# Ledger of designs, part 22: miniprotein binders against C2 domain-containing protein 3 (C2CD3)

Target 1, 169 residues: C2 domain-containing protein 3 (C2CD3), of Homo sapiens (Human) (q4ac94r1171to1339)
Amino acid sequence: SSGLLDVGLRYRRSPRTAEGVLAARTVSISVQIIRACGLQAAAKALAEREPALQFSATVGVNASVTTHLSFLPQGEQRRTHPVACSFCPEFSHHVEFTCNLVTQHCSGEACFLAELLEFAEVIFAVYHENTKSASDIISIESCKEYLLGVVKVPTKELLIKRSGITGWY
Short names: E, the ipSAE of ESMFold2; O, the ipSAE of OpenDDE; V2, 0.75 times the mean of E and O plus 0.25 times the DockQ between their complexes.

## First folded at step 12 (miniprotein)

Design r8 (from r1 with L45F; at its last look DockQ between E and O 0.92; V2 from the best seeds 0.73)
Fold by ESMFold2, look of step 12:
Structure r8 (fold): chain B 169 residues (1-169), chain A 80 residues (1-80)
Amino acid sequence: as target 1 above (169 residues)
Amino acid sequence: SEKIFIYVRGDSFEKLWEIAKKIIEEARKLGLYVIVTYDPKTGTFIILITGDSPEELEKVVELAKEIAEKYGAKVEVRRE
């Protein structure tokens, strides 16, 4: 794959509750999915094995992006709306993931979330979506999606960079 | 949100693509989301529009019928 995805990540601490208790504190991880480019190569590679993609590989794909944090359940996955007929779509999509911190021990050891972020990733999957023909497929789903690429961005720099992470990946 | 499927069929791929491009542009101006699929086996463009405004969705459907009629193309509309 030669495609690129322009993303931003920010780490924002939620204010403490009125009780001032550190246990069960939450934090927000902001994920911004700005745009993609260079999607034609991936679309053409898929079209070699899938005739349904011939048109889209020539003129532009119906791109959408899913995102999730590697340590959160699958149900926390988010998705952009599609952008039709483009190899360089603009998404301008923003999501917030709410995460729980671990309870601090009397010893002052690091939060469990910090341990997770050290080894975790934000995972982006870029898809092309087609509408199924009514008589072509027996599936009950009206659309079929095709994976164009996967981008994984480590979260560890959120622990040291105050303004967050942004750029092309 | 609501979904509407617009099927556009005819005897000229070039005409159908022109129709599809106009529909896509109008849907975007109205803040709708679009997926465009071409089925070469049936010679059909399938244009899926999605949005929260039934009025704006129906404006695109009406435009699609008007444009397709001018080009001699057939339009079928399915609402989910």
Scores: ipSAE 0.638, ipTM 0.873, lowest interface PAE 1.2, mean pLDDT 81
Fold by OpenDDE base, look of step 12:
Structure r8 (fold): chain B 169 residues (1-169), chain A 80 residues (1-80)
Amino acid sequence: as target 1 above (169 residues)
Amino acid sequence: SEKIFIYVRGDSFEKLWEIAKKIIEEARKLGLYVIVTYDPKTGTFIILITGDSPEELEKVVELAKEIAEKYGAKVEVRRE
């Protein structure tokens, strides 16, 4: 797939107030999903197996993006709103993930966030969403989603670059 | 958030597509989120609009009806 996703990752320290130092043992990972482009190739590939997607592969997809930090629970996953009928959607989406500086999830032992970030990644999944046709009344869900692609961005650079990570993936 | 499904039906794909594009454009102007699906079996465009403002949603619905009438298309609206 020739599709690309423009994203930004930033490491933000909590404000160091007297109360914050004692109470806030957390930092924020800021994720920006700016835009995507070139989604048509992925859509066409899907349409080869799913004829229902032929229209979208021609005129544009209804794109949304899920964001997940690899070391956070699945429930912490976030999703953009859909952008209708475009192969180059502008999302302008921003989300903050709150992370503990110290966690005990590493085999019951204490683990520093820096250690997690060394091996962690931000996982972006780009989906096309369709509404179900009138013939598919049996399903409770009103929409059907199709995976266009997945982008994984390592977080290790957040430990080095104060300005964060930005670019096309 | 409220969801409204707009079903646009007609005999001409080209006309329906033009109607759909106008609906999408208006929805975007109002900051509403849109999902567009075409069902070739029934010749129907299904446009799902989502937003927090019922008033803005209804503006799109009204526009859809007006445009559809101009093109001789049929519109059905389902609110959820």
Scores: ipSAE 0.688, ipTM 0.897, lowest interface PAE 0.7, mean pLDDT 89
ESMFold2 (binder alone), look of step 12: mean pLDDT 85; pTM 0.821

## First folded at step 13 (miniprotein)

Design d1 (from r1 with T37V; at its last look DockQ between E and O 0.45; V2 from the best seeds 0.00; counts 0 for: pae O 10.6 > 1.5)
Fold by OpenDDE base, look of step 13:
Structure d1 (fold): chain B 169 residues (1-169), chain A 80 residues (1-80)
Amino acid sequence: as target 1 above (169 residues)
Amino acid sequence: SEKIFIYVRGDSFEKLWEIAKKIIEEARKLGLYVIVVYDPKTGTLIILITGDSPEELEKVVELAKEIAEKYGAKVEVRRE
């Protein structure tokens, strides 16, 4: 079986603060990562190559999810808190990405956010966090992460749907 | 948040599995984050527990020791 990710995407006007003009030129893409399920299949597949993961493939993975908008720099990526020992983690994670209504291409041409959203996607990557073997020096900094799966959600529907996008992917 | 590493060594995976289940259960009750890894080469179960409450972390540590003793397993604890 394949894993699924329950997410919500919404288009919001940024609150206007003392920054005034800047706020008026930006919007927020609200991303909600609600829960995942069916992560055991992916974990078992990884465990075939990583014997140390066999236990986790049985007990549960330590899942976290990264979120990235395709048209934003990679540095704008966000990550959920990890959820311990579950193939059906509930994240209840909420993040907002600030987007300019108008940007410029490297060519110098102006690009509207609507154009970006037409062809953009939100990329979710689900990871399992694992420690090294007992023979290695163990620290939180030395923890390894394993990619369980990737979900890509098109943003074009944000242009037409008032309620945004919500569902399992 | 504080971090505690619990190393459990036993003579069988079955024992380690039973120990792990109980520790995980307790940790979940306390809302703690847990990473569990089994190293088949050394027969070691590695449990990382993180949380904001030192008291809650120590509860899990004590439980781990108790359970391990019941199953004849050895426990080593490192605190960070």
Scores: ipSAE 0.007, ipTM 0.154, lowest interface PAE 10.6, mean pLDDT 81
Fold by ESMFold2, look of step 13:
Structure d1 (fold): chain B 169 residues (1-169), chain A 80 residues (1-80)
Amino acid sequence: as target 1 above (169 residues)
Amino acid sequence: SEKIFIYVRGDSFEKLWEIAKKIIEEARKLGLYVIVVYDPKTGTLIILITGDSPEELEKVVELAKEIAEKYGAKVEVRRE
């Protein structure tokens, strides 16, 4: 993509609680969405196809980022709040996905979490958030949001690296 | 959370952008979330603010009215 996304991933086991033994079979995958940079090129490319974006491509986008794990349902997707009018937004957003050590794949077959992480990815989608209204004020047809880019970070290194993985992608 | 749309109209993009920058800065100080869109055919700047504090949202609405008056711009507010 024409931009960069600064993210961090970490693998943690849930601490044992007095509430039950089931907690010992879950782990947390922590995802940090720190900031993005260089979004103007993506915004300008979209504006060539979508005139409604010309203003935002000039002064800055209303950026937000979704994140999800490839083996979890799309409904487990999480989203940052928007940062208005920037090509280098700061999100400082933290998400935790709770996963079972033995989990069901989308096909129904049971898999150990380590097997899923070997081939899985954390998927980040960067959007420009728009307003769409039925009011008379908006004269140009537009969408609720526009995809600026997608970043995919493999999860297999989480099985090995105790400090997690971080950086620009 | 509550949503407030602030529609600012004028014939000068420079004026509207100056208004927007001031509103964005104040909204951020108050912990509100902002989306800004411009429709050049109607000369309308649309500022969507969201938050859990009606008091803080209304502070931004009053600021927008004051700034727009100073710049000779028209303001309409819709609450959803």
Scores: ipSAE 0.402, ipTM 0.785, lowest interface PAE 2.7, mean pLDDT 79
ESMFold2 (binder alone), look of step 13: mean pLDDT 82; pTM 0.779

Design d2 (from r1 with T37Q; at its last look DockQ between E and O 0.73; V2 from the best seeds 0.00; counts 0 for: pae E 1.6 > 1.5)
Fold by OpenDDE base, look of step 13:
Order: structure tokens, then C-alpha cells, then sequence
Structure d2 (fold): chain B 169 residues (1-169), chain A 80 residues (1-80)
């Protein structure tokens, strides 16, 4: 009855180009958000507290997923487009996070990406988005979001698996 | 990207839902993104469509009007 999220993570070194000294110093963390399932239980739970969600709890949620690397600024968070009226949304979403191989702590000490990845995680938050009511046609605020669940995937396995990480969470 | 709100009003939820399903299906085929909400107080189904192609958005709008007409429902469109 609990929801699941099918995701994939890959570590990919950026191609070295003549223009990009930076390219040699960065890598990409590739994140795929494939699909979710079993979202109805969460929706029903929310609907108990928010009667306006009863429709969605019955018919299907408008699901979107935010993705955030724990060691990156909050502003680097990405979000999928919504999938309408489904408890089993198919996202087929792909996002790349550019990461420096070497960063500096506030102390001035160098920190390698490998060290960050050992303790880092990719944080996925699944939301239901609703529209404004008919009475709010003129309102600028068109949508509200409701958190359905959170999934955290450790990145440590990216250090040892060439194929990356895939699975249901 | 552009956003279009489609408000569908009918005499029954069943009709509104059938209309919505068809709109969702077509929007999906065109690569448009949709969210749907029902307002039981007003009996209105609200469909928000978002996409980068104005042409494709207009196709869905026209389709929505056609479908609504078949079911005897009323459609109001707001563009943002």
C-alpha cells in the first residue's frame, strides 16, 4: 500500500573540450525519475486532513517530483513536470547535476567530490499539485502542492558501481 | 511556456470526468502537461495545460470545446 519511486543514478565525467578547463574539473550526476506507483494511500491520508483532496484521492493525483543533491545549494533543486490524475505516474524524467571534483570548505580546506558522495544523498520529494477553484479564477496563485512522500537515496554506491544505481525506493 | 486554464461545467460529474479524460489523453499525446482538479462547490472541473507550443495548446483548447459540446457541457478558457 506504500508508494514507490523508480529512479536511476549515474556518475558521468564531463567530456573534455578545448574550451572547457572547467569540463575537466567537473562531473555530472545523472538522475532519472522513471515512474512512481502506489500513491493512493498517501493521497487518502492527506484527504483526511484536506477534504479538497478527496477527488484526487479517488481519481488520481497530479504528481510531480523534486530532486535535490544534499551537498548542493537548495537553488539547484529540479522538478519534473506533473503527470495528471494517476497513482502510477510515468515521468520519464532526466536531469543532470554538475559537480566540481574539488570544492572548498568554509575552512579553506579542499574537499573532494568522492568524499561528498560518500555521505551524500539524492532527495526526492513527491508532490500532488492541485489547481485553483472556479471562484479563484482571477487569482495569481493557481496551484497548491501537497507532499505525498520523500525518498532519500545514498550516493555512496556511485563510487563503486560503474553502471550506477537503479531501483525502487 | 504558456498556461491555459480550461473550466468545464456540466450537469453531472460523470460527463465532466469523461470530458477530462479525453482532454488529458490528447494533451499527453501532444506532449503537453496537465493537472486536474474538481471543485464540488461549483461543479466545475478545472484543467490546467502547460506547454511550449502555442499551436499544440490551441489544438487542445479546440478539442476541449468540441468534446464539451458533445456532452452538453460549457467550457471557459483562460490564457496566461
Amino acid sequence: as target 1 above (169 residues)
Amino acid sequence: SEKIFIYVRGDSFEKLWEIAKKIIEEARKLGLYVIVQYDPKTGTLIILITGDSPEELEKVVELAKEIAEKYGAKVEVRRE
Scores: ipSAE 0.652, ipTM 0.885, lowest interface PAE 0.8, mean pLDDT 89
Fold by ESMFold2, look of step 13:
Structure d2 (fold): chain B 169 residues (1-169), chain A 80 residues (1-80)
Amino acid sequence: as target 1 above (169 residues)
Amino acid sequence: SEKIFIYVRGDSFEKLWEIAKKIIEEARKLGLYVIVQYDPKTGTLIILITGDSPEELEKVVELAKEIAEKYGAKVEVRRE
């Protein structure tokens, strides 16, 4: 919507043998979270309802990004470290998701992961991270976070693009 | 990772922001991560730094104390 996220996705799968049942194989889906921009509008919108964000809406947010694949458990979610006080943070973050390929029965060679990727998405959530110091002096260990935006990138193009997919979303 | 909270109090937001910018820059050079918050009710700048190196964390703490003294600000440090 108002902000953009610069990402890259790549997929690599074990070759299928000519004769046999496709045994379970590991697949790497690489996700690069390079940078974001345009975060000020979202920060200002949040600051209208949350006075604690007025500083960050003026000078820049403490941005971080979570990412996960729609077909994996939420526990597989990964997160960048924060970049303080920016509306155009540079993350330069790389993560790999290792996925098991579902084994098909012996009547033919097939790839379950390919069918999942046809309908799947990589989901990115961009947050502003802050502390609870304004209202919670007792529990300093946890940080309060505010959702700035969500980006969903369909994975179906990954099946046909030779070098993966990349760009601003 | 270890984390340290640095509370900087003063009566000039502009001076507190100058302190924050210098701390962010030094922490970035050292491979540390920073979250910055300002509480206008108490005039407090809250800086959370995190990292794996106690030596680098303490270097940023010493910088924060040095800069805050230069600007006439008060510093409180809480280590976790």
Scores: ipSAE 0.563, ipTM 0.845, lowest interface PAE 1.6, mean pLDDT 79
ESMFold2 (binder alone), look of step 13: mean pLDDT 82; pTM 0.780

Design d3 (from r1 with I24V V34I; at its last look DockQ between E and O 0.80; V2 from the best seeds 0.00; counts 0 for: pae E 2.1 > 1.5)
Fold by OpenDDE base, look of step 13:
Structure d3 (fold): chain B 169 residues (1-169), chain A 80 residues (1-80)
Amino acid sequence: as target 1 above (169 residues)
Amino acid sequence: SEKIFIYVRGDSFEKLWEIAKKIVEEARKLGLYIIVTYDPKTGTLIILITGDSPEELEKVVELAKEIAEKYGAKVEVRRE
C-alpha cells in the first residue's frame, strides 16, 4: 500500500492595518497538514536497506513533514514536529507563507503572484527521524532523517477555488 | 526548552515495544515533542522528549521508570 497525505491549501489576504503598505502588497498561502496514513510500506522498504529501521518499520515511524513553496527560497521551508511511533500520524499543523503580490524577475521584469501560482507547487516531504545510537555522542542535532515520500500539489487551483484546495495526496 | 533522553534497556524487543507505546501515549497526551529510536547494536530504546514545562517532562520520565520496572528493564536518563 502507498502512503497518503491529507493537506489543505488556502489563499488569504493579509490584514490591512495602518502599518500596512506592506500588508496591502502581500498575501498568505495557508498550508494545513492534517494527517498521513499508510507509511509502513515506505518504512519497510527503507528497512530492507537499513536494518536499524526494522523497529520503526514494525511499530511505527517518527514522521515529520516539510513544506516548501516552489517559488520561495529554500530558507522559507517549514517543518512539523514529529509524531512518534505511528504509521498514521496526525499532525494538525498549520503554517502560512507570506507572498508578495508583485515580485521582480532577475531581468527586472515585474511578476505577479497569480502568474507564479499558475505554475507553482507546494512540495511536501515526509521523513522518519531517528536519534543517534546510544554509543554515539548525544547532541540535540544528532538526529538522522529518512525520506519516506514526496507529495507535490499544484497551486493553480488556488486562483479559481474560493474554498481552497483540500484532499489526500 | 529542556531536552531529556531516556534510555531503556531490556531483554526483549517486545518489552521495549510495549514500553515505547506507553511512553509515547503519555507524551502525546501532554503535547510533548517525542521521538523513539531503537538501537539494535546495544538493544537500547532511545527516547527523546522536549518541552517547555519541566513538570510535564518529569511526568514522562517517571512514567518511563515505572513502566520499565514492570517489564524488568533498566532506565538511564540524561538531561540537556
Scores: ipSAE 0.578, ipTM 0.862, lowest interface PAE 0.8, mean pLDDT 88
Fold by ESMFold2, look of step 13:
Structure d3 (fold): chain B 169 residues (1-169), chain A 80 residues (1-80)
Amino acid sequence: as target 1 above (169 residues)
Amino acid sequence: SEKIFIYVRGDSFEKLWEIAKKIVEEARKLGLYIIVTYDPKTGTLIILITGDSPEELEKVVELAKEIAEKYGAKVEVRRE
């Protein structure tokens, strides 16, 4: 009844011994943000409180998507480019998160990536962006964004499914 | 990346929407990123285009001027 997001997640093993680095191991978590649909309902709901959004709720939003892994710092968040004037944007965006097989927990203890993936999530946030008017040129930011929705996809199936996880959420 | 703001003013929502659709279609063909915003207080369509190619960005600016003139709309451009 709300919007949907078409995504793909894949675990890739890339064990490499870096020159001059003892026993370094890394793994890639591939995240694909393919497309979204059904965004008009969320846009209309926002427009009821934000008159500046009435145009976008009628003709289409400027959609973009952020993504991050729940166990990585927020600074590792990635973002698609915007797609204008659509309620069914196509992003075709690919992101790689490089992770160590063994990492240090905030308590200083070693932690295996598999342990993190058992209870982790990939988090997607879908935004609409507006350009601020000329009267707001003093503002540090030239755009304002509005949250349309959030999707969370558990990563534990990556431990089992060799071909990854894909579909609409 | 370079940013260009295109401000289009007209007296008809329908004209502004037609202008926006044509510009969005052309920017997509050129691989540019665009955001389209309407300011109802001033009746202004604000088109932000972003890209790495100044040549491609200027193609869209010139197209916007051509389309707006055909619809009797006024165009202002701000480069950032």
Scores: ipSAE 0.488, ipTM 0.803, lowest interface PAE 2.1, mean pLDDT 81
ESMFold2 (binder alone), look of step 13: mean pLDDT 83; pTM 0.805

Design d4 (from r1 with K3Y; at its last look DockQ between E and O 0.69; V2 from the best seeds 0.00; counts 0 for: pae E 2.2 > 1.5)
Fold by ESMFold2, look of step 13:
Structure d4 (fold): chain B 169 residues (1-169), chain A 80 residues (1-80)
Amino acid sequence: as target 1 above (169 residues)
Amino acid sequence: SEYIFIYVRGDSFEKLWEIAKKIIEEARKLGLYVIVTYDPKTGTLIILITGDSPEELEKVVELAKEIAEKYGAKVEVRRE
């Protein structure tokens, strides 16, 4: 199998409380962002419309990855530190999302976490980062991030595979 | 985290890129984070380094000055 991003997902229950399993109310979804590859094609495509990216499309991008769960608010997303000048960056990044076993759907109704995981996804967005304009006074061109790709990994297999999911997506 | 910008100018892009590669490698060894941008209008490589250790950030700044002198390039450092 081949893909854009090498990731791992695991479902982990919080430590047992003094009141036992019935009182347990949180679980952890562990997300590993290991590495990416094949970023040059995306960078070249962006550089066709953004001349400031020609350098990065030739020598390597400043890659970073955001991740979030589809049923959590966008403000819960997490981000790796950048890896400079690479088309095959190594992130080795670990994120944990703490989730309640009973939670509120985006429609506002209460539901069990298992119901959400049946249809949810972990969403990864890979960006190239540039110097911000306010920090680069001598630069005429704006500094911002550019989307290189999006990877979505369904969470439904976590309900069955307790050891988790790993691989390229 | 602290941020330091290193601006490198010279008459040869190849020399500028060789300088940048050495700075990136040293920053990686010290556990710092780096992004590199090139401004073709001014012929300037812009190297942003970030980290939690001011001491290690300054080690990279000193290395950048030493390497730039060896290659005949001009270095400007800005601390934000």
Scores: ipSAE 0.466, ipTM 0.807, lowest interface PAE 2.2, mean pLDDT 80
Fold by OpenDDE base, look of step 13:
Structure d4 (fold): chain B 169 residues (1-169), chain A 80 residues (1-80)
Amino acid sequence: as target 1 above (169 residues)
Amino acid sequence: SEYIFIYVRGDSFEKLWEIAKKIIEEARKLGLYVIVTYDPKTGTLIILITGDSPEELEKVVELAKEIAEKYGAKVEVRRE
């Protein structure tokens, strides 16, 4: 009854152009969030604590997924659009994270992306989103989110596999 | 992106759910995104629709009104 997330990760070099000096110093980590399944158990668990979620635990959650690379700032986090009323949402979401080939530690020492990827992970957080009640002020920023689960995918295999990483987590 | 809230009030949960399913389907066809919330205290189904096309948003609003009316439900639309 545990939920799963179908994701894909790829390492992609930016094309070198004469004008793009930055392109030569950066690569992209491609992240695909394909679909999820089995979210009802998590929803029911939440509903035990939040009776207002009983509706969603019955008919389906409004699922969205945040994506974060562990070595990037929190501000670089991405989020999918929501999929309404489903325990098996199809996201078909694709996002690219631009990464520097070389970064500097606070010590001033250079750190290569390969070194980061060896110990890094892509963190996916699956949320259920609710609007406020009918009597509340209308605001998109006031929507409530509930964490359904977290998936962490190590990036070390991106250094080895050209095809990238794909699977259920 | 623009946001539209559709409040649907009906006499039963089952009716509201059927309305929601139909609205979600129409929104999907138009490439819009939806969040659905039910407020049991007021018996209100709250549907948040978002998208980049004002035209498509208006289409789904009109469709939502039609669907709700077919089921004898009351609809209120609020725009941000």
Scores: ipSAE 0.646, ipTM 0.880, lowest interface PAE 0.7, mean pLDDT 89
ESMFold2 (binder alone), look of step 13: mean pLDDT 80; pTM 0.754

Design d5 (from r1 with Y38W; at its last look DockQ between E and O 0.88; V2 from the best seeds 0.72)
Fold by OpenDDE base, look of step 13:
Structure d5 (fold): chain B 169 residues (1-169), chain A 80 residues (1-80)
Amino acid sequence: as target 1 above (169 residues)
Amino acid sequence: SEKIFIYVRGDSFEKLWEIAKKIIEEARKLGLYVIVTWDPKTGTLIILITGDSPEELEKVVELAKEIAEKYGAKVEVRRE
């Protein structure tokens, strides 16, 4: 009855080009958000607290997923487009996070990406989105979001698996 | 990207839902993104459609009008 998220993670070195010294110093963490399922239980739970969500808990949620690497700034978070009225949304979403091979701590000490990845995680948050009702005050944000669940995937396996990480969480 | 709000009103939830399903289907085929909200206070289905192609957005709008007419529902469209 619990929801699941099908995701894929890959470690890919950026191609080295003559124009890009930075390319040689960065890699990409590729994240695929394929699909989710079993979101109805979460929706029903929310609907108990928010009666306005009873409709969505019955027919389907408007699901979107945010993706965040734990060691990157919050501003680097990405979000999928919404999939309307489904408890089993198909996202087929792909995002790349550019990461420096070497960073510096506040202390001035060098930190290698491998060290970060050993303890890092990719954080997925699944949301339901509603538009505002006609009676609601018009604001810049026309939609309300409700958290359905959070999935955290450790990145440590990216260091040892060439094929990356795939599975349901 | 552009956004279009389609407000669907009718005398039956079943009719409104059928209209919504058809709109969602068409939007999906055209690669548009949809959010559907039910407003119980007004008895209105609110369908937000987002996409990069104004032409494709207008196709959905026209379809929505046609479907609504078929089911005897009323449609209001707001563009942003």
Scores: ipSAE 0.686, ipTM 0.895, lowest interface PAE 0.7, mean pLDDT 89
Fold by ESMFold2, look of step 13:
Structure d5 (fold): chain B 169 residues (1-169), chain A 80 residues (1-80)
Amino acid sequence: as target 1 above (169 residues)
Amino acid sequence: SEKIFIYVRGDSFEKLWEIAKKIIEEARKLGLYVIVTWDPKTGTLIILITGDSPEELEKVVELAKEIAEKYGAKVEVRRE
């Protein structure tokens, strides 16, 4: 009840149809990123070493959240749009990860998704974004991001709770 | 989606922040996304707006010009 991020997780199997027989081997892990709170303390801590964050630590951060499942490649991560100048942003964001019921280990042996979920986590990273006033020759990106916090939510309860998992973390 | 950078300069940070708050509110009403950055080297408040509707983006640009004029601030706009 006193966490950084208000989230929900749900496990859903694809609906079955004659045309969707192959698709029945896939499932969706639905992730809701509802809101965050308590970001001021993290922003102030970063601002002690980073003058560029002094303004945001005072008026509010430009917050966004990345979501990654521990058993998926890093390139599968997703990101919310930013919410400007807030220490308690409302994202109301929905992400779906499509997963196969049967997956492969690095050893090549088949593994059921349930076995992966037993020990896996959903990893959320909360960032602040600044617009760059100048760019290096090496960097052409218009924004720079700063990590405010990381939240990890175990997925094992998805195997048991049909209505899913929700709450503050 | 499109990006618009609005650069606001003036003699009072307090007034620049009031301008930014009004722009943030209007952009939110229009379903646009905003980040706000202070550049102390140039005394500039940088407002980055992103969205899928050029029409809605233009509404915020026009609002920014109107508000800045009211507060005696200068506005520059860069589209990317």
Scores: ipSAE 0.655, ipTM 0.878, lowest interface PAE 1.3, mean pLDDT 82
ESMFold2 (binder alone), look of step 13: mean pLDDT 82; pTM 0.781

